VHH binders against RNA-binding protein 33 (RBM33). Designs and how they scored, part 17

Target 1, 73 residues: RNA-binding protein 33 (RBM33), of Homo sapiens (Human) (q96ev2r1098to1170)
Amino acid sequence: CVVSVEGLSSSTTDAQLKSLLMSVGPIQSLQMLPQQRKAIAKFKEPAHALAFQQKFHRHMIDLSHINVALIVE
Short names: E, the ipSAE of ESMFold2; O, the ipSAE of OpenDDE; V2, 0.75 times the mean of E and O plus 0.25 times the DockQ between their complexes.

## First folded at step 22 (VHH; framework vhh_5c3l_4)

Design x2 (from w4 with G56D; at its last look DockQ between E and O 0.78; V2 from the best seeds 0.00; counts 0 for: pae E 8.2 > 2)
Fold by OpenDDE, look of step 22:
Structure x2 (fold): chain B 73 residues (1-73), chain A 124 residues (1-124)
Amino acid sequence: as target 1 above (73 residues)
Amino acid sequence: QVQLQESGGGLVQPGGSLRLSCAASGFTFSSWSMSWVRQAPGKGLEVVSVISSRGDSTYYADSVKGRFTISRDNAKNTLYLQMNSLKPEDTAVYYCAKGLYWFDSGTEYYFDYRGPGTQVTVSS
């Protein structure tokens, strides 16, 4: 149920990313790691994590390319 | 409730200038990338320009590079588009959009909200 979002711009806010995540489904947690240009998000449903990865991988957010990967727990 | 309202459109002659504004409310404006998109008659929606949440990065479509300038005033919750050297092919309804995101190919995009639009007509 976890995805990593890498390649975030320094301007990307948790509000932006949360909005994207929530557009797919409810999340349990969101950890922003600005210094790593990275975020870790946990969805309540595994299917939403997959859906998010498939939909938003290679998206440009705040003019920065992101990579979305599923994290296997 | 998120609100976006464009203004500043109108009729201009080729080579003329317009300055569009977008008044935003109902969300933390400074937390979001903003964009201008347009739809010309008989054509699909086109991304014109994008500005990062902090205004430190911008994107322009090739068709408007060097002529259009996107800017924002986060203190005023306002997005701007300065349009110079306007051409007939710039004729379109121009929309202010919140949270524009798109694939690296640039062919697929989405945005959270879009204003009702303002008409820009460039004609001699």
Scores: ipSAE 0.022, ipTM 0.407, lowest interface PAE 5.3, mean pLDDT 87
Fold by ESMFold2, look of step 22:
Structure x2 (fold): chain B 73 residues (1-73), chain A 124 residues (1-124)
Amino acid sequence: as target 1 above (73 residues)
Amino acid sequence: QVQLQESGGGLVQPGGSLRLSCAASGFTFSSWSMSWVRQAPGKGLEVVSVISSRGDSTYYADSVKGRFTISRDNAKNTLYLQMNSLKPEDTAVYYCAKGLYWFDSGTEYYFDYRGPGTQVTVSS
């Protein structure tokens, strides 16, 4: 149910990332880790986490390419 | 609720200039990347330019690079597009859009909202 998003631009906000996550499915939480250029998000359904990773891995957000990985909790 | 309103379009001769504005309300403007997209007659949507939420990173389509400048004023909740050296192929409806995602090729897009658009016509 959990994805990590790495490689975030310092200009990418939690509101923008939340909107992108929610375009795939409802989320339970979003944690921004700006010191690491990283965010951790938990989807309510594990299928949505997989779909988000497959759709957005290595894509560009706010002019930065991101890496999306599934996280085992 | 989210509202985006474009303005500044019009008729202009080739080589002319226009400045588009987009007034935003109903959301925290400074938290979102913003973009200009356009649709020429008989064509699909094209991403023209994107600006990061803080305004420190920009993207331009190759077709407009060097001629168009995107900017934002977060204190006024306003997005701008300065269009110089306009060409007939720039004729389109121009939309401002909240948030944008695409492949590097620019073929797949996502954005939360877009405005009703403003017509730009470049003809002699």
Scores: ipSAE 0.008, ipTM 0.367, lowest interface PAE 8.2, mean pLDDT 81
ESMFold2 (binder alone), look of step 22: mean pLDDT 81; pTM 0.827

Design x3 (from w4 with S57Y; at its last look DockQ between E and O 0.06; V2 from the best seeds 0.00; counts 0 for: pae E 9.9 > 2, grease 25.3 > 24.2, placed apart)
Fold by OpenDDE, look of step 22:
Structure x3 (fold): chain B 73 residues (1-73), chain A 124 residues (1-124)
Amino acid sequence: as target 1 above (73 residues)
Amino acid sequence: QVQLQESGGGLVQPGGSLRLSCAASGFTFSSWSMSWVRQAPGKGLEVVSVISSRGGYTYYADSVKGRFTISRDNAKNTLYLQMNSLKPEDTAVYYCAKGLYWFDSGTEYYFDYRGPGTQVTVSS
């Protein structure tokens, strides 16, 4: 149920990313790692994590292309 | 409630100028990238320009580079689009969009909200 989002713009806020994540489904947690231009998000449903990865991988957010990967726990 | 309202559109002759404004409310404006998108008759939605949340970065479609300038005033919760050297092919409904994202290919778009739009008509 976890995805990593890499390549975030320094200007991208947690609110922006949360909104994007929530457009797919509810999330349990969101951790922003600004120094790494990275975020880790946990969806409540595994299917939403997959859907998010498939839909938003190589998506541009705030003028930065992101890479979305599923994290296997 | 998120609201976006465009203004400043109208009829101009080729070579003319317009300045569009977008009044935003209902969200933390300074936390979001904003964009102008347009739709010409019979065509799909086209991203015209994007500006980062704090204005440090901008994007322009090739068709408007050098002619259009996007800017924002976060203190006024307002997005702007200065359009110079307008051409007939710029005729479209122009929309203000909150949090526009798109795929690397540029063929798919996502945005949280979009205003009702303002008509821009460039004609002699």
Scores: ipSAE 0.021, ipTM 0.362, lowest interface PAE 7.1, mean pLDDT 87
Fold by ESMFold2, look of step 22:
Structure x3 (fold): chain B 73 residues (1-73), chain A 124 residues (1-124)
Amino acid sequence: as target 1 above (73 residues)
Amino acid sequence: QVQLQESGGGLVQPGGSLRLSCAASGFTFSSWSMSWVRQAPGKGLEVVSVISSRGGYTYYADSVKGRFTISRDNAKNTLYLQMNSLKPEDTAVYYCAKGLYWFDSGTEYYFDYRGPGTQVTVSS
Protein backbone atom coordinates (compact mmCIF):
# COMPACT_ATOMS: atom_id res chain seq x y z
CA CYS B 1 0.00 0.00 0.00
CA VAL B 2 0.92 3.63 -0.69
CA VAL B 3 0.40 6.53 1.72
CA SER B 4 0.38 10.21 1.00
CA VAL B 5 1.66 12.53 3.74
CA GLU B 6 0.54 16.12 3.31
CA GLY B 7 1.12 19.30 5.29
CA LEU B 8 4.86 18.80 5.70
CA SER B 9 7.00 21.68 6.89
CA SER B 10 9.58 22.93 4.41
CA SER B 11 12.22 21.99 7.03
CA THR B 12 11.25 18.28 7.20
CA THR B 13 14.00 16.16 5.63
CA ASP B 14 13.76 12.81 3.91
CA ALA B 15 15.80 11.28 6.74
CA GLN B 16 13.32 12.48 9.38
CA LEU B 17 10.30 11.19 7.48
CA LYS B 18 12.01 7.93 6.51
CA SER B 19 12.76 7.28 10.18
CA LEU B 20 9.12 7.86 11.11
CA LEU B 21 7.85 5.58 8.34
CA MET B 22 10.33 2.83 9.16
CA SER B 23 9.29 2.93 12.84
CA VAL B 24 6.06 1.27 11.59
CA GLY B 25 7.60 -1.10 9.05
CA PRO B 26 9.98 -1.47 6.14
CA ILE B 27 9.32 0.79 3.15
CA GLN B 28 9.94 0.19 -0.54
CA SER B 29 10.13 3.83 -1.63
CA LEU B 30 9.80 7.42 -0.48
CA GLN B 31 9.28 10.42 -2.78
CA MET B 32 9.59 13.86 -1.22
CA LEU B 33 7.59 16.64 -2.91
CA PRO B 34 8.61 19.60 -0.76
CA GLN B 35 7.23 22.26 -3.11
CA GLN B 36 3.80 20.65 -2.60
CA ARG B 37 4.45 20.01 1.14
CA LYS B 38 3.87 16.35 0.41
CA ALA B 39 5.51 12.93 0.35
CA ILE B 40 4.48 9.59 -1.09
CA ALA B 41 5.68 6.35 0.49
CA LYS B 42 5.16 2.68 -0.30
CA PHE B 43 5.30 0.14 2.51
CA LYS B 44 6.46 -3.43 1.93
CA GLU B 45 3.33 -4.79 3.68
CA PRO B 46 -0.16 -3.30 3.22
CA ALA B 47 -0.95 -3.61 6.92
CA HIS B 48 1.93 -1.26 7.75
CA ALA B 49 0.48 1.46 5.51
CA LEU B 50 -2.83 1.24 7.36
CA ALA B 51 -1.06 1.27 10.74
CA PHE B 52 0.97 4.32 9.75
CA GLN B 53 -2.15 6.20 8.64
CA GLN B 54 -4.04 5.30 11.82
CA LYS B 55 -1.13 6.19 14.11
CA PHE B 56 0.22 9.34 12.47
CA HIS B 57 -2.71 11.12 10.84
CA ARG B 58 -2.61 14.66 12.27
CA HIS B 59 0.72 13.90 14.00
CA MET B 60 2.97 16.95 14.46
CA ILE B 61 6.30 17.05 12.60
CA ASP B 62 8.46 20.20 12.81
CA LEU B 63 5.50 22.16 14.22
CA SER B 64 3.22 21.17 11.32
CA HIS B 65 0.32 18.73 11.59
CA ILE B 66 0.36 16.18 8.80
CA ASN B 67 -2.56 14.52 7.01
CA VAL B 68 -2.02 10.89 6.02
CA ALA B 69 -4.17 9.19 3.42
CA LEU B 70 -4.05 5.69 1.95
CA ILE B 71 -3.63 5.36 -1.80
CA VAL B 72 -4.88 1.94 -2.84
CA GLU B 73 -3.67 0.20 -6.00
CA GLN A 1 19.72 -14.13 -4.09
CA VAL A 2 18.04 -10.94 -5.33
CA GLN A 3 18.89 -10.68 -9.02
CA LEU A 4 17.98 -8.00 -11.53
CA GLN A 5 19.13 -8.25 -15.14
CA GLU A 6 18.54 -5.47 -17.67
CA SER A 7 18.48 -5.99 -21.43
CA GLY A 8 17.42 -4.22 -24.63
CA GLY A 9 19.99 -1.45 -24.72
CA GLY A 10 22.02 -0.54 -27.77
CA LEU A 11 22.97 2.13 -30.27
CA VAL A 12 20.11 4.06 -31.85
CA GLN A 13 19.73 7.19 -33.96
CA PRO A 14 18.02 10.29 -32.57
CA GLY A 15 14.25 9.94 -32.84
CA GLY A 16 14.47 6.17 -32.53
CA SER A 17 12.96 3.81 -29.99
CA LEU A 18 14.15 1.08 -27.63
CA ARG A 19 12.38 -1.14 -25.15
CA LEU A 20 14.31 -2.11 -22.03
CA SER A 21 13.47 -5.20 -20.01
CA CYS A 22 14.50 -6.19 -16.49
CA ALA A 23 14.20 -9.81 -15.39
CA ALA A 24 13.77 -10.13 -11.63
CA SER A 25 14.28 -13.10 -9.32
CA GLY A 26 15.01 -13.89 -5.67
CA PHE A 27 12.15 -11.82 -4.21
CA THR A 28 8.38 -11.44 -4.54
CA PHE A 29 8.41 -9.08 -7.52
CA SER A 30 4.67 -8.37 -7.43
CA SER A 31 4.97 -6.97 -3.88
CA TRP A 32 7.55 -4.27 -4.65
CA SER A 33 7.61 -0.95 -6.40
CA MET A 34 10.29 -0.83 -9.09
CA SER A 35 12.18 1.92 -10.84
CA TRP A 36 14.47 2.77 -13.73
CA VAL A 37 17.46 4.97 -12.96
CA ARG A 38 20.16 6.12 -15.33
CA GLN A 39 23.69 7.45 -15.17
CA ALA A 40 25.35 9.36 -17.99
CA PRO A 41 29.16 9.05 -18.14
CA GLY A 42 30.75 11.10 -15.38
CA LYS A 43 27.40 12.16 -13.91
CA GLY A 44 25.24 11.18 -10.96
CA LEU A 45 22.20 8.93 -10.97
CA GLU A 46 18.87 10.27 -12.19
CA VAL A 47 15.55 8.60 -11.36
CA VAL A 48 13.87 8.08 -14.73
CA SER A 49 10.64 6.39 -13.70
CA VAL A 50 8.95 4.54 -10.84
CA ILE A 51 6.01 2.12 -10.90
CA SER A 52 4.02 0.82 -7.94
CA SER A 53 3.62 -2.91 -7.31
CA ARG A 54 0.35 -3.15 -9.29
CA GLY A 55 0.97 -0.24 -11.63
CA GLY A 56 -1.57 2.14 -10.08
CA TYR A 57 1.03 4.87 -9.55
CA THR A 58 3.75 5.95 -11.95
CA TYR A 59 6.33 8.70 -11.84
CA TYR A 60 8.41 10.16 -14.67
CA ALA A 61 11.26 12.63 -14.61
CA ASP A 62 10.39 15.85 -16.47
CA SER A 63 13.10 15.11 -19.05
CA VAL A 64 11.32 11.95 -20.22
CA LYS A 65 7.60 12.68 -19.72
CA GLY A 66 5.55 11.91 -22.82
CA ARG A 67 8.40 9.92 -24.40
CA PHE A 68 9.00 7.04 -21.97
CA THR A 69 6.49 4.56 -20.58
CA ILE A 70 7.17 2.30 -17.59
CA SER A 71 5.23 -0.94 -17.29
CA ARG A 72 5.47 -4.29 -15.55
CA ASP A 73 4.28 -7.85 -16.02
CA ASN A 74 3.98 -9.43 -12.58
CA ALA A 75 3.26 -12.87 -14.05
CA LYS A 76 6.65 -12.78 -15.81
CA ASN A 77 8.56 -10.93 -13.04
CA THR A 78 9.60 -8.37 -15.63
CA LEU A 79 9.86 -4.58 -15.62
CA TYR A 80 9.82 -2.60 -18.88
CA LEU A 81 10.74 0.83 -20.15
CA GLN A 82 9.51 1.86 -23.59
CA MET A 83 11.69 4.72 -24.80
CA ASN A 84 10.44 6.72 -27.80
CA SER A 85 11.73 9.86 -29.52
CA LEU A 86 15.20 9.25 -28.13
CA LYS A 87 17.62 12.17 -27.86
CA PRO A 88 21.41 12.26 -27.45
CA GLU A 89 20.93 13.42 -23.83
CA ASP A 90 19.21 10.08 -23.09
CA THR A 91 22.60 8.36 -23.53
CA ALA A 92 23.34 6.55 -20.26
CA VAL A 93 23.58 3.23 -18.49
CA TYR A 94 20.02 2.33 -17.44
CA TYR A 95 19.49 0.37 -14.21
CA CYS A 96 16.49 -1.50 -12.89
CA ALA A 97 16.18 -0.85 -9.15
CA LYS A 98 14.31 -2.22 -6.13
CA GLY A 99 13.65 -0.23 -2.94
CA LEU A 100 14.52 3.24 -4.23
CA TYR A 101 14.44 6.24 -1.87
CA TRP A 102 14.70 9.75 -3.33
CA PHE A 103 13.76 13.44 -3.32
CA ASP A 104 11.67 14.98 -6.11
CA SER A 105 14.75 16.98 -7.19
CA GLY A 106 16.46 13.68 -8.01
CA THR A 107 19.75 14.53 -6.30
CA GLU A 108 20.00 11.94 -3.50
CA TYR A 109 19.15 8.29 -3.96
CA TYR A 110 19.33 5.08 -1.99
CA PHE A 111 18.23 1.67 -3.23
CA ASP A 112 18.47 -1.85 -1.86
CA TYR A 113 19.36 -3.56 -5.15
CA ARG A 114 20.05 -2.71 -8.77
CA GLY A 115 21.11 -4.69 -11.81
CA PRO A 116 24.40 -4.32 -13.69
CA GLY A 117 22.70 -1.98 -16.18
CA THR A 118 22.28 -1.81 -19.95
CA GLN A 119 23.95 0.82 -22.13
CA VAL A 120 21.77 3.07 -24.26
CA THR A 121 23.61 5.26 -26.77
CA VAL A 122 21.79 7.79 -28.92
CA SER A 123 24.17 9.14 -31.52
CA SER A 124 24.28 10.65 -34.96
Scores: ipSAE 0.007, ipTM 0.246, lowest interface PAE 9.9, mean pLDDT 80
ESMFold2 (binder alone), look of step 22: mean pLDDT 83; pTM 0.844

Design x4 (from w4 with W102F; at its last look DockQ between E and O 0.14; V2 from the best seeds 0.00; counts 0 for: pae E 12.3 > 2, placed apart)
Fold by ESMFold2, look of step 22:
Structure x4 (fold): chain B 73 residues (1-73), chain A 124 residues (1-124)
Amino acid sequence: as target 1 above (73 residues)
Amino acid sequence: QVQLQESGGGLVQPGGSLRLSCAASGFTFSSWSMSWVRQAPGKGLEVVSVISSRGGSTYYADSVKGRFTISRDNAKNTLYLQMNSLKPEDTAVYYCAKGLYFFDSGTEYYFDYRGPGTQVTVSS
């Protein structure tokens, strides 16, 4: 149910990233790790985590390409 | 452990002002957007205002735009809401919240955590 989003711009907010996550499905948590240019999000449903990774891997946010990976809990 | 504590509520006459504060601890405050939400008697939650983690972006509900100002001091781990020109319709419990989630164009909202709230009453 967990995805890692890397390559985030330092100006990207949790609100902006959450809107992308929620476009796929409801989430349980979002942790921003700005020093690593990364965020960790947990979806309520495993299928939504896979769908988010497939839809948004290498997508552009705030002029930065992001890399999305699934994480084993 | 996440802790949010609101303060600054109270009773005020219409046209008056209040400044709410929210002390935050137990998480990296500067890494999270913060919001004020309110619940009027007999009503659901309404998102009043949101501020980005660094303060560069803000959102205000139409009902408060021009009257309320959200701000944050990341050095003091504190969120603020300046409330001016208060109206009886602003009467509510005001909560500060960590991590606001929106549906696109929808009214459904999810929060990671919110405080116990502070009562604001505008009457007389």
Scores: ipSAE 0.006, ipTM 0.169, lowest interface PAE 12.3, mean pLDDT 79
Fold by OpenDDE, look of step 22:
Structure x4 (fold): chain B 73 residues (1-73), chain A 124 residues (1-124)
Amino acid sequence: as target 1 above (73 residues)
Amino acid sequence: QVQLQESGGGLVQPGGSLRLSCAASGFTFSSWSMSWVRQAPGKGLEVVSVISSRGGSTYYADSVKGRFTISRDNAKNTLYLQMNSLKPEDTAVYYCAKGLYFFDSGTEYYFDYRGPGTQVTVSS
């Protein structure tokens, strides 16, 4: 149920990313790692994590390319 | 509640200029990338220009590069699109959009909200 989002713009806020995540489904947690331009998010449902990865991998947020990967727990 | 309202559209002759504005409210404007998208008659929605949340980066569709300029005033919660050297093919409804995410190709996109749009007509 966990995804990593890498390549985030330094200007991307947790609110913005949370909104994007929530557009797919409810999340349990979101951890922003701005120094790494990275975020870790946990969805409540595994299917939503997969859906998010498939939908937004290689998208641009704040004109920065992001990579979305599923994290195996 | 998120609100977006475009203005500044109208009828202009080829080679003319227009400046669109988008008034935003109901969200932290400075936290979001903003974009202009347009829909010409009989065509799908097209991303015209995107500006990062803080205005440090911009994107333009190839068809408008060198002619259009996107900008924002985060203190005024306003997005702008300066359109110069307008062409008939620029005729469309222009929409202000919140939180645009798109693939590198520019053909696939997502945005949270879109305004009602403003009509831009370029005709002699």
Scores: ipSAE 0.210, ipTM 0.643, lowest interface PAE 2.1, mean pLDDT 90
ESMFold2 (binder alone), look of step 22: mean pLDDT 82; pTM 0.835

Design x5 (from w4 with S31D; at its last look DockQ between E and O 0.06; V2 from the best seeds 0.00; counts 0 for: pae E 13.0 > 2, placed apart)
Fold by ESMFold2, look of step 22:
Structure x5 (fold): chain B 73 residues (1-73), chain A 124 residues (1-124)
Amino acid sequence: as target 1 above (73 residues)
Amino acid sequence: QVQLQESGGGLVQPGGSLRLSCAASGFTFSDWSMSWVRQAPGKGLEVVSVISSRGGSTYYADSVKGRFTISRDNAKNTLYLQMNSLKPEDTAVYYCAKGLYWFDSGTEYYFDYRGPGTQVTVSS
């Protein structure tokens, strides 16, 4: 249910990332870790976490390529 | 150590106005979205409003939309909530919260830290 999103631009806002995550499915939480250029998001359904990773891994957001990984809790 | 301190609560008649402030320290305020959440007696927490780190995006719960305005001053590390046309159902403890959260229909949320809160009482 958890993904990490790394390589975020410093210009990427929490609202932008929330919109992107919600385009795949409902989320339970989103935490921005700006010092690490990273965010952690939890989807309500594991299938949505997989779909997000598949769709957006190495995608470009704000002129930065991002890495999306699935995380087990 | 993250510190959030709310102020500006009080007792007000229906239709009145209050302005809440939240002083922030112990983190880089301009890097974080901020929110106001409230807890009415006997109820769970409700997200009232959220503002993005630079102030360009806002969210309001349907119950307060058009009456409340969230704002921030990143130079002063301060978050604000202007509350107009207050109703008895706005009576709650209002908390300043740091972090981003998810919700659908306003029922679920996550935040990193919140302050001790300020009481707002609207009575006729």
Scores: ipSAE 0.007, ipTM 0.175, lowest interface PAE 11.6, mean pLDDT 79
Fold by OpenDDE, look of step 24:
Structure x5 (fold): chain B 73 residues (1-73), chain A 124 residues (1-124)
Amino acid sequence: as target 1 above (73 residues)
Amino acid sequence: QVQLQESGGGLVQPGGSLRLSCAASGFTFSDWSMSWVRQAPGKGLEVVSVISSRGGSTYYADSVKGRFTISRDNAKNTLYLQMNSLKPEDTAVYYCAKGLYWFDSGTEYYFDYRGPGTQVTVSS
């Protein structure tokens, strides 16, 4: 139900990432970790976490490739 | 309400130049990457150019590299596309797009909003 998004640009905003996440489904939480160029997001539904990982892994956000990993709780 | 409005399109001869503008409102412009996408007659949408939220990074499709320049003025909430050395194959409707996410090829993409578009016609 949780995804990690790594490789974020230093200029990537939480608004951009939130919009991207919500395009798949509603989220419970989003934590930006700028120093690690990383974010942790929790979807309300596990299926959406998987869908997001499959759909957007290695895609460009704000001119940076992101790596999306599924974290199973 | 998010609004995007393109301007600057028109008819030009091959080798000519145009400068497109996109006026944005209804959102925090500086928080978003912006892009130009285009649709030629009988073809699908393609990503032309992308610029990061702060303007520090840009992307260009191979077909426009060296000829087009994307830029933005966050103080004016405006996106630009300088198009030089225009070719007939550049003929298309050009759209300003908010929040573009795409794969390397530029054929798979997602965006939140786009403008109504402006027609660019390159013909002798």
Scores: ipSAE 0.655, ipTM 0.868, lowest interface PAE 0.8, mean pLDDT 93
ESMFold2 (binder alone), look of step 22: mean pLDDT 81; pTM 0.821
OpenDDE, look of step 22: ipSAE 0.652; ipTM 0.862
ESMFold2, look of step 24: ipSAE 0.006; ipTM 0.145
ESMFold2 (binder alone), look of step 24: mean pLDDT 82; pTM 0.831

Design x6 (at its last look DockQ between E and O 0.41; V2 from the best seeds 0.00; counts 0 for: pae E 7.4 > 2)
Fold by OpenDDE, look of step 22:
Structure x6 (fold): chain B 73 residues (1-73), chain A 125 residues (1-125)
Amino acid sequence: as target 1 above (73 residues)
Amino acid sequence: QVQLQESGGGLVQPGGSLRLSCAASGFTFSSWSMSWVRQAPGKGLEVVSVISSRGGSTYYADSVKGRFTISRDNAKNTLYLQMNSLKPEDTAVYYCAKGLYWFDSSGTEYYFDYRGPGTQVTVSS
C-alpha cells in the first residue's frame, strides 16, 4: 500500500501531494523528504497505491517530473 | 470552498493585448502552482502557461512563448496572464486552474483540482 514519489519540486507542498494522493483514495500516512525531493505515502487500500502509481508515474507536478514506484513491504 | 474566477477577457483585434486575472479563494494560494488553460472551438484543452507556487518557475506553450506572461500575487491571491501580440488562433475560453499536472505517457494529458468558469477571449479583425 506504499508508494514512493521521487523528483518532487522544492515548491511542492505536502498539501499538494496529499490532494493528489487523495484524488485516488484515502491515505494512512504521508512523509515528505524535501532534501531528497521525495515523498513516501501509504494508502489504506493496496489497489489505490497501484492505481496511483499507474496514473501519476512520469508526470509533472509544479513543473517537476516525478517518478512513482510501488514499495513492496 | 475553493473558488476561481477569471476576468479580463474580451474582443480584440489581431496584435492587441489583454490581461487576464484570476481571483482565488478557499485555499492557500501560495501553496499551489497555478495555470492558464484554454479551449478553442472544436479543440481540446490546451495548457497555456504554468507558474510555480512561489513564482520561481514558469512554463509556456510554444504557441505563446514571447507573447504571454504569467505572474501571480500571492498576497492578493491573484493569478495573471498578460497576453500581447494576440492572434486569431488565440481565440478560446481561458480558464484559471489549480493544481495542474502534466502526464507523460500515461494516457492522460493533464489533471487539475479546480478550474474556473472561464473567460472568453476573441481575437478577430
Scores: ipSAE 0.020, ipTM 0.414, lowest interface PAE 4.4, mean pLDDT 87
Fold by ESMFold2, look of step 22:
Structure x6 (fold): chain B 73 residues (1-73), chain A 125 residues (1-125)
Amino acid sequence: as target 1 above (73 residues)
Amino acid sequence: QVQLQESGGGLVQPGGSLRLSCAASGFTFSSWSMSWVRQAPGKGLEVVSVISSRGGSTYYADSVKGRFTISRDNAKNTLYLQMNSLKPEDTAVYYCAKGLYWFDSSGTEYYFDYRGPGTQVTVSS
């Protein structure tokens, strides 16, 4: 399943986000969309996408509150 | 596996200074914002200060602005709090914390994934 992470700080890196995502489970892809302050990530297992959303929605990353949404493909 | 260990607390007179340290391990320290929170006797937790993962942004509670300075050394996996002009009202257990949720003052909520065992700071004559 796919998650959207919005509200990213301009200082948040793809390595930092990949580390957070992989702390929950293995990912297939990560797309950084810096002009939108957004990233799109796909987990290998749908349950990990839900777990990531539940854990990190409204979490602070680098002093920016993020919003995590599940995206149905 | 996350380990946070505070040190540097103690007894100090009003107007004095202390420097707190927090040694971190078990996670990628440089990827996370870190915070100091405190708990006065019989009170709830108060967020004292937050620092961004790279150290470029900071937050301070109004009660400590101008007196406390948060910093970090990502090469040493260590978080610091320099506490100057201490007041009796600063007496508390100070915790180093990872993972903080909060909103603006109208709906502020706190959440910490992990915190250390804390270090006691006592300010009295």
Scores: ipSAE 0.014, ipTM 0.352, lowest interface PAE 7.4, mean pLDDT 81
ESMFold2 (binder alone), look of step 22: mean pLDDT 81; pTM 0.818

## First folded at step 24 (VHH; framework vhh_5c3l_4)

Design y1 (from x5 with G56D Y59T; at its last look DockQ between E and O 0.06; V2 from the best seeds 0.00; counts 0 for: pae E 11.4 > 2, placed apart)
Fold by OpenDDE, look of step 24:
Structure y1 (fold): chain B 73 residues (1-73), chain A 124 residues (1-124)
Amino acid sequence: as target 1 above (73 residues)
Amino acid sequence: QVQLQESGGGLVQPGGSLRLSCAASGFTFSDWSMSWVRQAPGKGLEVVSVISSRGDSTTYADSVKGRFTISRDNAKNTLYLQMNSLKPEDTAVYYCAKGLYWFDSGTEYYFDYRGPGTQVTVSS
């Protein structure tokens, strides 16, 4: 399953976001879309995508609140 | 291996000042937001201040706003906390933390690593 992370600050690095994602579970891919202040991440397990959305929606990364949406393939 | 080491703590009278430093190694310092968190006796961890990876954005707990200043020197891999107008309620172990992600309430947070801490005691 896939999550979209929106509202990233301009200072948020891929290392930071990757660490946050991996704190929930292993990921297959991470695509940063800096022009959209957005990232797309795919978890190896669907349950981790859901868990990440529930846990980190509206949390702050680099002092910016992120919006996390679950994308079902 | 990630390492964080705080320094600069000590005993100070109310109204006094201290400047904490945190030496970081084992990771690309400039890629990470950094924070100071503290734990007072009998209390849980509290987020004190957070600074963005580039240092261009900062935030503070309401209890320390106007008194504390967080800063960083990415060239030196060092995080700082200038603490002015210290109060007894600021007494705590202060920790440097790597990659803090937090909810604005300060009650929910995640970080990868933290240092062993430095004791700050404010007492007359």
Scores: ipSAE 0.384, ipTM 0.754, lowest interface PAE 1.4, mean pLDDT 92
Fold by ESMFold2, look of step 24:
Structure y1 (fold): chain B 73 residues (1-73), chain A 124 residues (1-124)
Amino acid sequence: as target 1 above (73 residues)
Amino acid sequence: QVQLQESGGGLVQPGGSLRLSCAASGFTFSDWSMSWVRQAPGKGLEVVSVISSRGDSTTYADSVKGRFTISRDNAKNTLYLQMNSLKPEDTAVYYCAKGLYWFDSGTEYYFDYRGPGTQVTVSS
């Protein structure tokens, strides 16, 4: 399934965010939407998307707190 | 300064093969996902393939699955695209891109940087 990560700092790189996502499980894609301060990632397994949301919601990246939500496709 | 330089394009017959290379400098190549995107004449940019920073995860557009293979050599700061079974519809300028972005509408693509591109022409 898909997660959205919002509240990203302008300094957060796709490499930093990919590393964080992959610490939970393999991903199929990562898209950065910097104009919206947002990224969207698709995990290969839905359980990993839930685990990522639960673990990293309100986590701080580059001095910005992020909000993680599960996205229904 | 970020520098990306594609090479390996050319004219090839349908069914032929080409191998594209992209030499990268000016950033820590191994920290970034990389992609190949293409632009056919008069059309917008289309994402062909993406590879993770470590090279352990890849994605492909449906139109190229089974025919194209993305790879990278982080020791040489180089991204590759092996293109087999080429078709006339693969004719495009192919770009190496750093930091793939697209708008969540699914219709727009953004990049931190892309190279000047290499022309691939598939014609009998």
Scores: ipSAE 0.006, ipTM 0.167, lowest interface PAE 11.4, mean pLDDT 78
ESMFold2 (binder alone), look of step 24: mean pLDDT 82; pTM 0.833

Design y2 (from x5 with W32Y S57D; at its last look DockQ between E and O 0.82; V2 from the best seeds 0.00; counts 0 for: pae E 7.9 > 2)
Fold by ESMFold2, look of step 24:
Structure y2 (fold): chain B 73 residues (1-73), chain A 124 residues (1-124)
Amino acid sequence: as target 1 above (73 residues)
Amino acid sequence: QVQLQESGGGLVQPGGSLRLSCAASGFTFSDYSMSWVRQAPGKGLEVVSVISSRGGDTYYADSVKGRFTISRDNAKNTLYLQMNSLKPEDTAVYYCAKGLYWFDSGTEYYFDYRGPGTQVTVSS
């Protein structure tokens, strides 16, 4: 399953976000969309995508509040 | 391998100052937000201060705001905490931590790695 992370700070790097995603579970891909303050990540297991959304939605990352949404695949 | 090593702790009287340092290696330091967290005896972890990867944004816990200053030197792979006007309630083990972080009411804190810590004791 796929998550979108929106509202990212301009200082948040792909390495930082990859590390956060991988703390929940293995990922297949990460795409940074910095012009939209957004990233899209695909987890190997759908349960990890749900866990990431539940844990981090509406939380602050690198001093910026973010929205995490599940994208139905 | 990620390594974080704190230094600069010690015993100081109330009103005194200390400067903590954290030497970092095994990762691209300038790519990551860094933080200082502390644990007082018998208590959980408290996030003291956070600095963004390039130093443009900082956060301070209300208990230390105006007294502590976080900084980083990305050329030297080093994180700092200048601690002024120290109080007995600042007594804790202070840890340097690497990673993205979250702060919200009732939210758990996340860090990739933290160092072994350095003891700060403020007493008369």
Scores: ipSAE 0.025, ipTM 0.411, lowest interface PAE 6.8, mean pLDDT 82
Fold by OpenDDE, look of step 24:
Structure y2 (fold): chain B 73 residues (1-73), chain A 124 residues (1-124)
Amino acid sequence: as target 1 above (73 residues)
Amino acid sequence: QVQLQESGGGLVQPGGSLRLSCAASGFTFSDYSMSWVRQAPGKGLEVVSVISSRGGDTYYADSVKGRFTISRDNAKNTLYLQMNSLKPEDTAVYYCAKGLYWFDSGTEYYFDYRGPGTQVTVSS
């Protein structure tokens, strides 16, 4: 149910990323790691994590390409 | 409630200029990238320009590079599009869009909200 989002712009806000995540499904948690240009998000449903990875991997957010990886717990 | 309202559209001759504005409310404007998208008659939506949340980065479609300039005033919750050297092929309804996410040159894109649009017509 967890995804990592890497390659975030320094200007990308948690609100913007949360909005993007929520467009796929509800999340349990979001941890921003600004120094790593990374975020860790946990979806309530595993299917939403997979869907998010498939839909937004290599897409641009706030003018930055992101890499989305599925993390299996 | 999220609201976006475009203004500044109209009829201009080729080579003319227009400046579009978008008034935003109902959300923290400075938290989101903003964009202009357009739809020409008989065509699908096209991403015209994107600006990052803080305004430090911008994107332009190849068709408008060097002619259009996107900007924002986060204190006024307003997005702008300066359009110079307008061409007939720029004729379209122009929409202000919140939170644009896209792949490549905008052939695949997503956004949270968009305004009702403003008509831009370039004709001699």
Scores: ipSAE 0.342, ipTM 0.728, lowest interface PAE 1.5, mean pLDDT 91
ESMFold2 (binder alone), look of step 24: mean pLDDT 86; pTM 0.876
ESMFold2, look of step 26: ipSAE 0.017; ipTM 0.385
ESMFold2 (binder alone), look of step 26: mean pLDDT 86; pTM 0.876
OpenDDE, look of step 26: ipSAE 0.278; ipTM 0.683

